# Ledger of designs, part 3: VH-VL binders against Integrator complex subunit 8-like protein

Target 1, 198 residues: Integrator complex subunit 8-like protein, of Dictyostelium discoideum (Social amoeba) (q54vk3)
Amino acid sequence: MNKIFGVKIDSQQKKRQQSNKNLTVFNNGRYLIYIGDIHFDRKFHREALRYYLLGCGLETAFYSDPVKTSVTNSKYLTFLSRRIFDCFYFLRAPMQAIVVSQFFGNLNQTCLVSFKIIQEEYYQLDTNYFQYIWELPLLEILLTTFTKQKDLKKIYLINQIISNPIINENNHPDIRKNFIKNTKHNFWKAISSNYLLQ
Key: E = the ipSAE of ESMFold2; O = the ipSAE of OpenDDE; V2 = 0.75 times the mean of E and O plus 0.25 times the DockQ between their complexes.

## First folded at step 1 (VH-VL)

Design m10 (framework fv_mosunetuzumab)
Fold by ESMFold2-Fast, scan of step 1:
Structure m10 (fold): chain C 198 residues (1-198), chain A 122 residues (1-122), chain B 112 residues (1-112)
Amino acid sequence: as target 1 above (198 residues)
Amino acid sequence: EVQLVQSGAEVKKPGASVKVSCKASGYTFTDYYIHWVRQAPGQGLEWIGWINPDSGGTKYNEKFKGRATLTADTSTSTAYLELSSLRSEDTAVYYCARDFYESGDYLGFDYWGQGTLVTVSS
Amino acid sequence: DIVMTQSPDSLAVSLGERATINCKSSQSVLDSSNNKNYLAWYQQKPGQPPKLLIYWASTRESGVPDRFSGSGSGTDFTLTISSLQAEDVAVYYCQQYDSFPTFGQGTKVEIK
């Protein structure tokens, strides 16, 4: 593993860089991520986030339709998820950070970082983003924490999500895959509207 | 139910072009990549390329660059493979397949079309 | 490109006996950051398209009998059919998805 301005380079980043080099059309995704890292190191987290979001859409002409492109280019979202997570965390958007942690590809890491954020940033959790949580272990962590806090409103909201039959892992894989895909699409559409388009 | 339905068998002369269609139903067409894979009689599977139906973005196996063209029509949920300058060695069953390319999710070709036999003969 | 090599090319196994198919990749298909192998197994019966059996080297697709199992990591992978049934007669293919897709040459499984 290598680092760029303190950001770990994972195997997804390496695969992404290799794929990008095989394109015949000029692609500056690596450059945008690099510029994002420079802004991140300078504590310009909003600018870093913008460049990371732009980078995730280059394979699909993100510049012409950033909302649609970011949604359809999920392989880049996985690659950039750790960097985007850090940006939300430092921008005081802890619930958005928790949602992004689901893209890490390591559920244990997702649960560990989310548990820490939930404990430290409890009063900053924007309930509008609860609808974008699809991992059952994460929903259980939220429910347990809200129960300990006796937060009836948040308990109610999480229970509504858990009670959705589609989230049940015993369902046919296509039903669950499609639900998660739509949830991811809706999340990145909301994020692009709030952070990239404004 | 998810289905990929391909066009019927084709017989072409060497040097001609063929266009095979793959009509998707039972899911949101723009959410999944469509891959094309061929199989010569009695032989193994060979990947041709993929298309992202949402963006129109494509990637090709180097062996097929310049001869294969992948397109998609979102209004009809149909993907197309056009192969030009046909040779006898292009005789094969051509499959379209849906791909879920997502780290942490299901990977691989989960649904396949029934196949289209393309025969190239004089 | 990643080259996939299967062994054996053909295998004859008695009903109820174990069938083992090997697949080797020319480079690692393991993503060490998420500890997942980008390796799938397919079953193809005559006149039919391939059917996904296993993804991520060891995860069975929905509806696939539990006698099918995948194992291995990095460059060496195995598909095991613990108790061969008559309906398992088919050609089996391994496929990597770490880069642009490539398939093994296939292993034909027949009953003795």
Scores: ipSAE 0.000, ipTM 0.439, lowest interface PAE 19.0, mean pLDDT 79

Design m12 (framework fv_mosunetuzumab)
Fold by ESMFold2-Fast, scan of step 1:
Structure m12 (fold): chain C 198 residues (1-198), chain A 124 residues (1-124), chain B 112 residues (1-112)
Amino acid sequence: as target 1 above (198 residues)
Amino acid sequence: EVQLVQSGAEVKKPGASVKVSCKASGYTFTEYWIHWVRQAPGQGLEWIGWIYPNSGDTKYNEKFKGRATLTADTSTSTAYLELSSLRSEDTAVYYCARDEGYYDSSGFYAFDIWGQGTLVTVSS
Amino acid sequence: DIVMTQSPDSLAVSLGERATINCKSSQSVLYSSDNKNYLAWYQQKPGQPPKLLIYWASTRESGVPDRFSGSGSGTDFTLTISSLQAEDVAVYYCQQYYDYPTFGQGTKVEIK
């Protein structure tokens, strides 16, 4: 409910405003997310995305050198990913949205929203972002759709990803974990270059 | 070590006002919300309102608007509930409770620390 | 406002037996953005303030015994005490914090 959501935002704003008197902007990802929400409500999706990305970078360090923070291991990533997903969807960046859906923390939801986007926005899928998909069920959905569409180029690209032993083998868990970590880092670096930096 | 300590029991006549205090210790008073909740004898819990001590901002349950006033003194880490125009139905134990807030989830949080309660009796 | 309804109003359970308390909200307290249920459970003994047992519907508060567990999502929630002990005799309240706080009427747990 929008009214309940508005009350929660107001409460967060009050808490954060009063707590930020001596803090640098560098340490205030929650403030940036609040500002992003204001822009999103006004249909300024690109500005909202900018603030969400700054919040993500400052709180989680996705696109900077590895720095352990409490936020990196929190459910905050799941919370933020839905906002970023919505921004990409409304900006007509469906492939970026599909990649971000992998951060939802619920693979069934990832597959459901991605399947819908793949059907709706087939011709807008930017193949440069295929390399950032690591969830096998999602790759299988893409392959099935591309096969039905007889899209030989997209079939070839997805098969290259699926054929990577790290993705589809019973590898040592640390190898797959590090590969996914690097994939996530590279994705946020690419997004920062395209949406945050000139 | 973290605790909320409330003032002692009060007996008031109908039409009077009462002011209950809640002294915080063991944490940074200005970084947490304080809620007030009452419980009539043998009945359930009813939320009255909250105050954010750092700003002095308050919100009230519609039922108590105009009769309840929430204040806080940051120099003594003490929150206050003043209830005016007392009725027999206001006889209850009044609790203060802290709300840390959960910024990751954009909202309110559960009440992890409660005061011991203040019994207010309204009788002729 | 969100109305919280508990059942049963009172429950008599033998020592060592399982106790279950239900809580229903008049609207969903599941926040779609973070996929969390804004639901807490409190224990209140006579002459004492309520004590937080469970938050986020299923997360046990520090220091709360393992026999207490919470479950459910959306509008239907359950508090379970797997093996009732004498010190568990109390009134239990559910609370939503999705909007301004509201509590259930309470469920009194007694020993048979």
Scores: ipSAE 0.000, ipTM 0.433, lowest interface PAE 19.0, mean pLDDT 80

Design m13 (framework fv_mosunetuzumab)
Fold by ESMFold2-Fast, scan of step 1:
Structure m13 (fold): chain C 198 residues (1-198), chain A 124 residues (1-124), chain B 112 residues (1-112)
Amino acid sequence: as target 1 above (198 residues)
Amino acid sequence: EVQLVQSGAEVKKPGASVKVSCKASGYTFTGYYIHWVRQAPGQGLEWIGWINPNSGGTKYNEKFKGRATLTADTSTSTAYLELSSLRSEDTAVYYCARSYDLEYSSGWDYFDYWGQGTLVTVSS
Amino acid sequence: DIVMTQSPDSLAVSLGERATINCKSSQSVLDSSNNKNYLAWYQQKPGQPPKLLIYWASTRESGVPDRFSGSGSGTDFTLTISSLQAEDVAVYYCQQYDSFPTFGQGTKVEIK
């Protein structure tokens, strides 16, 4: 049986918070994440994902808005991204997991986990999610793998994304930031329709 | 090129301790778990434990708990297995092996790259 | 502990013929939430470390020849070598990773 080390510690922290009866609006999203952790620990990954997505949506408008309160910080958002990543990985949704890895805040880790998943789950990569990749090193990993596999369709799709001038690092940073913000918003809208309503 | 290079063969007396090293190269050391697996002469493979070099977290097979210590030095990309209170049945080839890191998972996985092995002989 | 049992202990096969190795787990290694079997196969030649061949019961590792295939689900798994080559003489091990890793006792494949 798999044992998930981070989940129990986080669930115990949430349990202590609830014993203090914090009844603020900010706690609604955190409580949903706590319920997600309980389901994740029980290997109910789809239920865990649902609660994580609801909690994420309430706290961050699906990562499209700045953090508005001191009770939710960038470290916790990174932690939540890793939880959602694990859910997609265990649900055999590797392309969604690869997209979520871009939220880790550490590009080296994003590339390492994505490279492993691409090798491991090549035939499960859903091309509908290619449009949500914005990190150039990750696009290069995908392109290199598809070229070695001689997968002309996937090469074509990734090249269309790479050819977008807004994704190039030499564009003005504010233009790229706005594009990434919109890409994140559209990703979470797509995920919500696919996993919260189905 | 991913490589795991282990230290050389060791001969120890019963009751002594041995420390085996595993130097990683060709990848980001902190992105992957390092597992230790041993193989007694003419026998199968036995899992000892894993270390997460990023967190310093470890897990041990109950059979080796209290005798095995796993450590890692991120500055040199080197993992270590120290086994104490050696007995003749500890005579084996000791392997380090790499696995995929799911940051908030149990660390249980298959092993994509292996070190060349270190023979530890325990003799009276 | 999940106990892994392989059969046969040794197998002699002529060059170009099919080799079949079986692996049985004492409890299911299928995760019902993701429909994945937490099972891998390794090849070990004398004096060398094990080499990963198959993971997730049926996914072939990059660089592994297509004559190697894995099948099965739950508790019963098979590694097949469709046309044995001289370089395939080795001991083959199955491994589960649904819990702390355990290995089968190994199957030695030789040429007859």
Scores: ipSAE 0.000, ipTM 0.454, lowest interface PAE 16.2, mean pLDDT 80

Design m14 (framework fv_mosunetuzumab; at its last look DockQ between E and O 0.04; V2 from the best seeds 0.00; counts 0 for: pae E 15.6 > 2, placed apart)
Fold by ESMFold2, look of step 2:
Structure m14 (fold): chain C 198 residues (1-198), chain A 126 residues (1-126), chain B 112 residues (1-112)
Amino acid sequence: as target 1 above (198 residues)
Amino acid sequence: EVQLVQSGAEVKKPGASVKVSCKASGYTFTSYDIHWVRQAPGQGLEWIGWINPNSGYTKYNEKFKGRATLTADTSTSTAYLELSSLRSEDTAVYYCARVGDYEWLTGYYDYGMDVWGQGTLVTVSS
Amino acid sequence: DIVMTQSPDSLAVSLGERATINCKSSQSVLYSSDNKNYLAWYQQKPGQPPKLLIYWASTRESGVPDRFSGSGSGTDFTLTISSLQAEDVAVYYCQQYYDYPTFGQGTKVEIK
């Protein structure tokens, strides 16, 4: 965790930072998100992202704790997701931004924003993140775009995801709900590995 | 350890159908696609189609669409090829092979056909 | 579909010498998004199923001897056996898996 802030520390400073973080930052995820906003306002998007991810982890346990997730104001999480989306967009990580757009809580906005990114960035979308798309309309936008571009490998990957019966909208609602919950959790694990812990 | 074991040789008349089985062991059956390839006597390899055992999704070589049916039974870890309206030109050894590794977190990995069944000779004779 | 053409159809090589098999695809099998060539090489001995040697054009499968190497990109590919051994007598196939898999016609390698 101490290397996450990108600060060189000696052994005594490390002990003080760990103690300070255990008392202050790990007890209040919203404080970390506030620090993220300060960095965001200064256009330090990577630093902002690190604080947002850490704060989100404390507030929601990366969407693995339904009790913490449900007691957190949904509008607050929606605004946080827009900040994280902007961070990924400016860090030139468009596929991660597309995944985050699904957290907006507004499918029309998700599709609108993601359609524009897909039109501009289709050739460089990171296929490792395709598995984190759970909204069928968004999968259809991706499939249509890659079909027009004759991108056979991306077509194959999207078709594999669409054919997964677990995401079928006609299944029992609990099955789809659990799939989305697990997918959210797995996505946050993946971006934490790539952006928070590196 | 990892292996695909196919059903035994078949002799059929023109116009009949055949169903070849391919039983997987030593790996997670639903994490890999199963492809079917045939080889006529003294000839090269010809791809028939593939199935994703997890979803049941299939894709066919256009030459065989309408005659070939691929299925999978996850409870027995067994894939099946059914080929109907047999012709003498369908005389071949039929192979199953596994492809790829689909994992939700790490994505799709296509390493070619890394494990093959022993083959099933289907003879169509008049 | 993508047509795969091998050359030569047969090849006779002295023990310990280099064998070279060429494979050409009718369109590129390089996927620019991951920078990988979706091209594999298989070895088939009489009465046996094919055995995977090389995938992604140049990556050896586990257990394949160092004398086997693959090279090339886009549409032109080569399998090289740097020092032919007696057990290497077989038919060799290239195969693209960029799209629906298709195989070359095969190259029979024999000892001269």
Scores: ipSAE 0.000, ipTM 0.486, lowest interface PAE 15.6, mean pLDDT 81
Fold by OpenDDE, look of step 2:
Structure m14 (fold): chain C 198 residues (1-198), chain A 126 residues (1-126), chain B 112 residues (1-112)
Amino acid sequence: as target 1 above (198 residues)
Amino acid sequence: EVQLVQSGAEVKKPGASVKVSCKASGYTFTSYDIHWVRQAPGQGLEWIGWINPNSGYTKYNEKFKGRATLTADTSTSTAYLELSSLRSEDTAVYYCARVGDYEWLTGYYDYGMDVWGQGTLVTVSS
Amino acid sequence: DIVMTQSPDSLAVSLGERATINCKSSQSVLYSSDNKNYLAWYQQKPGQPPKLLIYWASTRESGVPDRFSGSGSGTDFTLTISSLQAEDVAVYYCQQYYDYPTFGQGTKVEIK
């Protein structure tokens, strides 16, 4: 097994690399994630986040050309989401972490971890990221918490989001699906701008 | 060889349930989503839903929501479709098909349904 | 749901001639974020499952002959068989996966 950038590449991947430039870029993305892991383990969460976002960006940008080889992309992306979540948490960016929790693919888990964060950090949640919440249960948790705290400004902002017809479960499912897709893209763009370019 | 092999034909009465299996081989089962599509005799294709075998995440066509249940067993690399409350209109050939891994960050599919099962005929008759 | 409409319903073409199938979507299947058309074409022969021919509107699946090509963007798409062969007799379907998958009604291609 040959190691490229510290990543084990099997013989089949090597053959594919010769035929597809996108696969080579994909390997570079994984390498960046590996570097991110090193920083994460050393508790350098800001550096880790940068490498994770960069690695993720390369993976998503170059995955536009589907390589039909058995790459477990879902597992890889779930792992990245969790690491990114942890980075935001440790960097005291709780609202960003809450947004990322929506990528876990399990609503119960999303609500549990976010509930804890909201209860502990409700006073420092960045309102600029409220727009990237699409899960109604999560919005309800936020609303309940801000209501208890009598934070009228945040209550108003959350109510504006909840009142958006696009969030309503009674709307045509296609509208919601496209909204979520676009919201995901906009969120990653915003995060990349804030943490990679600065 | 990459292939999906489905269970045999089924005959059911109205109101009954049917469970169709789809066994995958020749590739990493958890790296692809499994979609289910049916085709009534002489008709077009209708999407039922999909499952990610790795996460267990499922999406359903609203038309089948509440009647269709998708499951996957990673230990046997087998996906299942269960359809309940069968009616005559459910008579169709049911297909499983694999699709590239769902990209969770952007919410798109990599490509189309590149491998199909041979199909399972389900007949609903009184 | 996004409705896919194919035209014509049936097409008879002489051997070696060009066959053209059109597909329209009720909504754009072009994603602005990646500038890709979420559209596929399938071939189905009698008694067989569909076979993937084209994805991303214009990319050929591996093993698909060069005589098959896809074109179009947004809401209007075309599958072209440059030189019809005997083995190309089948029903062809367009499919969008911009949203949850929907298929066209199919176009039957026969030899004239």
Scores: ipSAE 0.025, ipTM 0.595, lowest interface PAE 6.1, mean pLDDT 84
Fold by ESMFold2-Fast, scan of step 1:
Structure m14 (fold): chain C 198 residues (1-198), chain A 126 residues (1-126), chain B 112 residues (1-112)
Amino acid sequence: as target 1 above (198 residues)
Amino acid sequence: EVQLVQSGAEVKKPGASVKVSCKASGYTFTSYDIHWVRQAPGQGLEWIGWINPNSGYTKYNEKFKGRATLTADTSTSTAYLELSSLRSEDTAVYYCARVGDYEWLTGYYDYGMDVWGQGTLVTVSS
Amino acid sequence: DIVMTQSPDSLAVSLGERATINCKSSQSVLYSSDNKNYLAWYQQKPGQPPKLLIYWASTRESGVPDRFSGSGSGTDFTLTISSLQAEDVAVYYCQQYYDYPTFGQGTKVEIK
């Protein structure tokens, strides 16, 4: 009607837009990942991990769907797997770190870093996380190390995983791919329970 | 730019072996499977096998099992197809193609063969 | 092996008209756990490698024109080109990746 009334409506609309933008930014998974990077760079590994898990959870519908991102972000997300690996390593969770090394997309790098951790942190390897290993060369490294250490319990556990037909047989590609998807999903849910819900 | 570049044409005698290369660039080589497909002159597409460059894991079409060998060298981002005991029926254009994306967080997804090499003509003639 | 059968073997269509290619699989390529049809469509022009058009039966690959669409589920699939252009002259292949990859025999699309 008049200039004062129009200005008030515009002001309320702008306030509502700003509130919605603030909510979107705060609940944006990519934004949470960036906050995680800030904490990581400041050596706050627990805070970094928390924000990474929350951000990745939002981007993946709670670890059920592929990351909703463009191809251009694929290299950054591969790099992010190394940061999550470092978080677990510095939080003294070496077995979780070894599981995350499978996410690197480079099996030679996975085997190299895992071999070093297995040698350095042998007595800190949480056997509850063995079930989340799907790469046969990594299972072979673990088996070789446990055999050298004469650790009968760990040898038994790894042999049970290796004997799974999905892992050891020259099987249909989709069966193995679906097994890996389910294993990743279950791993991130277990991690979220242990690091976010406590 | 995402690209697969294959080695040049080969002429072989029956009974010989041929090794075709496929060099990847512009993407993370270990994040995609490499498939090999051939096409005889004037005919359709025939799948030979695939390799996972990350694990070295291979799968072969039963028709080619025992004659085809798939390998990958991650240091040079190059995949190889070696076919032995060549016959005239092996005359074809051989293609490499990438499949899927290793989605680091939640899985490994097969989106079809989205990038192909230019093809390598292998002629087997006496 | 899953056998893929295309029809027709060849198709002549006038510019701007609709082209329809059918593909039948010998068994279902629908995976119940993720509810996706593991079927792709490729375009191949003479002297060129195949080009991916469609995956998961109906998802169009990035950069592929809107006139290309895929439909169907289970064993019966269709590729539709809604308004044929001169550059669409090619051989079209369906391919299943539910099991070890197998291709249809191809359908040649030509201008009438």
Scores: ipSAE 0.016, ipTM 0.522, lowest interface PAE 7.2, mean pLDDT 83
ESMFold2 (binder alone), look of step 2: mean pLDDT 90; pTM 0.926

Design m15 (framework fv_mosunetuzumab)
Fold by ESMFold2-Fast, scan of step 1:
Structure m15 (fold): chain C 198 residues (1-198), chain A 120 residues (1-120), chain B 112 residues (1-112)
Amino acid sequence: as target 1 above (198 residues)
Amino acid sequence: EVQLVQSGAEVKKPGASVKVSCKASGYTFTDYYIHWVRQAPGQGLEWIGWINPDSGGTKYNEKFKGRATLTADTSTSTAYLELSSLRSEDTAVYYCARHLPWTYGAFDIWGQGTLVTVSS
Amino acid sequence: DIVMTQSPDSLAVSLGERATINCKSSQSVLYSSNNENYLAWYQQKPGQPPKLLIYWASTRESGVPDRFSGSGSGTDFTLTISSLQAEDVAVYYCQQYYSEWTFGQGTKVEIK
């Protein structure tokens, strides 16, 4: 809301917001992206991330509703995913960046950027975020890389995810869809806790 | 040149086993899953299973579980399909194919096929 | 198990004319998490292995001529050859890779 925008909201902007009975997430997103981009350009990546997450959080009551559909499949999250990805990348949180790449809406792009990050930032991959990978081609890339590195712990963790019958190609689509919905929600809840509330 | 080259045609009696090879070249063998697909004469394509050459991990179509065994030798960049308890219905061309990781299942490179004939 | 059904079983088209092949899946192959259709098209000529033409329902594989295009979403998909050439005579297969890997029965394309 107004508090998030601080003194940046002039009298004209206040009038426009008050006249709108239904403030769209898209209108909030445009302004938050602008503010976030200003911070990003100044190398304030954590502040930029906060503004991007606040826009997503406003749609979803800060991810307080664990099973809300808008949390997991928001076009707003898809629209912001690239900017949030860039924030995590420059904050040196490569595993979080890889998770966010799954929201791009283009699996080829997801795999390409993730492959690059995995090669560049291997030793910075936080295994606590492996549980938020649901795309099988991405799991394959991770498994292949960890096997080459002979990283038995990471191989074990990725195999636990691949072996989950819910994520496997043989599962009923609705069960898999609901699992992924919950996985997406839990990821954004964890991220909001770690980056928004610090 | 990226290639998958398969072993030659086999003629087997019912009840026998057959082992087909698929040699990869022109790419890092351990970076790509290998799938096996068969095609009976004049019929469509039927998926058998996949192997991850790096881990040795496998997945089988339930229809072939217990009869098909997928293995890989990373020192020779070769994948193998062994099918046991052969029946006349197993007469088919058997293909190996490379899986594009970022597509999760589209097969971009195929072997030339191995004809396995099961007859008395 | 997802069943793939193609239509027609065979198609005769004059050189330079449009060929259209349909593919239907028994359940949706659209994955909502990434908004991608797990659907590919292959061309197979006699005595040869299948050749990948299209993946993700509409993405043309490198080296495939522009006359080949894929469209559709969910359960209904189409492969279009805008101007049939002599070298396009083949059997065409759709394939889903959403849940396991299953293929359509094939559509034979011939010159009229």
Scores: ipSAE 0.000, ipTM 0.436, lowest interface PAE 17.3, mean pLDDT 80

Design m16 (framework fv_mosunetuzumab)
Fold by ESMFold2-Fast, scan of step 1:
Structure m16 (fold): chain C 198 residues (1-198), chain A 120 residues (1-120), chain B 112 residues (1-112)
Amino acid sequence: as target 1 above (198 residues)
Amino acid sequence: EVQLVQSGAEVKKPGASVKVSCKASGYTFTEYWIHWVRQAPGQGLEWIGWIYPNSGDTKYNEKFKGRATLTADTSTSTAYLELSSLRSEDTAVYYCARSIWQPYGYLDYWGQGTLVTVSS
Amino acid sequence: DIVMTQSPDSLAVSLGERATINCKSSQSVLYSSDNKNYLAWYQQKPGQPPKLLIYWASTRESGVPDRFSGSGSGTDFTLTISSLQAEDVAVYYCQQYYDYPTFGQGTKVEIK
């Protein structure tokens, strides 16, 4: 009959169905968190992480304009950051977990859990994620630990971050806010590439 | 009154496919999960999978992955189980059942069951 | 992956006497975050679908007679019928919903 046109129609139909499913899924964040919890309870931490990231709308924020990153600074992501932290911790991604701890909204708790992880998982700390640390007390914990370990390379990398005037100097609040917003965006973009788009 | 009403008995040959329906009434169809469970004659209950009608998302028992397909039509409040590549051991009563929430959930209302017989 | 094992396979009890059915899970179905046991009990009479009796190990479903009770935690659970009635003749199934659902093999309750 018309095999070529049939193939094109089928392709468009599949594309439309996938688009509609994605919209429905993204509009029901509570449902996605529920599905994430099911996977988490089954010890499927990578799958749980995927659903938690989708539930926050983080996937859509990573594909374009920085304005879409406003969702990553929401109180909703702060609430969900504990679940995402646990996923990275159990996936043996301690540096990613430390980065996520900055979203807790409680700096003392961030420092306490990060200190413990840094002590226990020293040799698993992926230096590619150092660039996503913006909290000065956390950077000082890292520097102190690396100095104790005499890890010259990690000392150098952390000092480069601490030496950033936006982080350690009395700059206009909006400059620091925008820098942190861009750092958060870049982190979730990297996470999307490594955990969501595989 | 919550009701789940299933389609009638089916007789199929080995290698064929069967599609069983489950029509829901008396509640908001999109707010609850629909699970599918089968029971071979004189045997126990075996979970096949669930669908959440609001999103169309599904979960399957690994044993049925690739052979079972769960769908739902929200316009008619009807859930469907399609099972392909039928074997004699697929002869069973197939039930749909509703779940409120929580991970996987307990099943509070059940359909009357659909007998699927697979014979040559 | 969670295997549910019931005992006994069949049970004969006189009218008015206590019936006890046991259910064991291959791993704990107690979720530490909410302190709930993800376990349900169903009653199935010949030619009928299963009917929910108990959920969360010990919560009785609305409309279920108070002679039915559930107990236990973690891996060991019990369904008790305090005073067996003629209409209680059925097969009883436990089900876990901690992971993807699995059922026990069933316990047939008969009148002695």
Scores: ipSAE 0.000, ipTM 0.439, lowest interface PAE 19.7, mean pLDDT 81

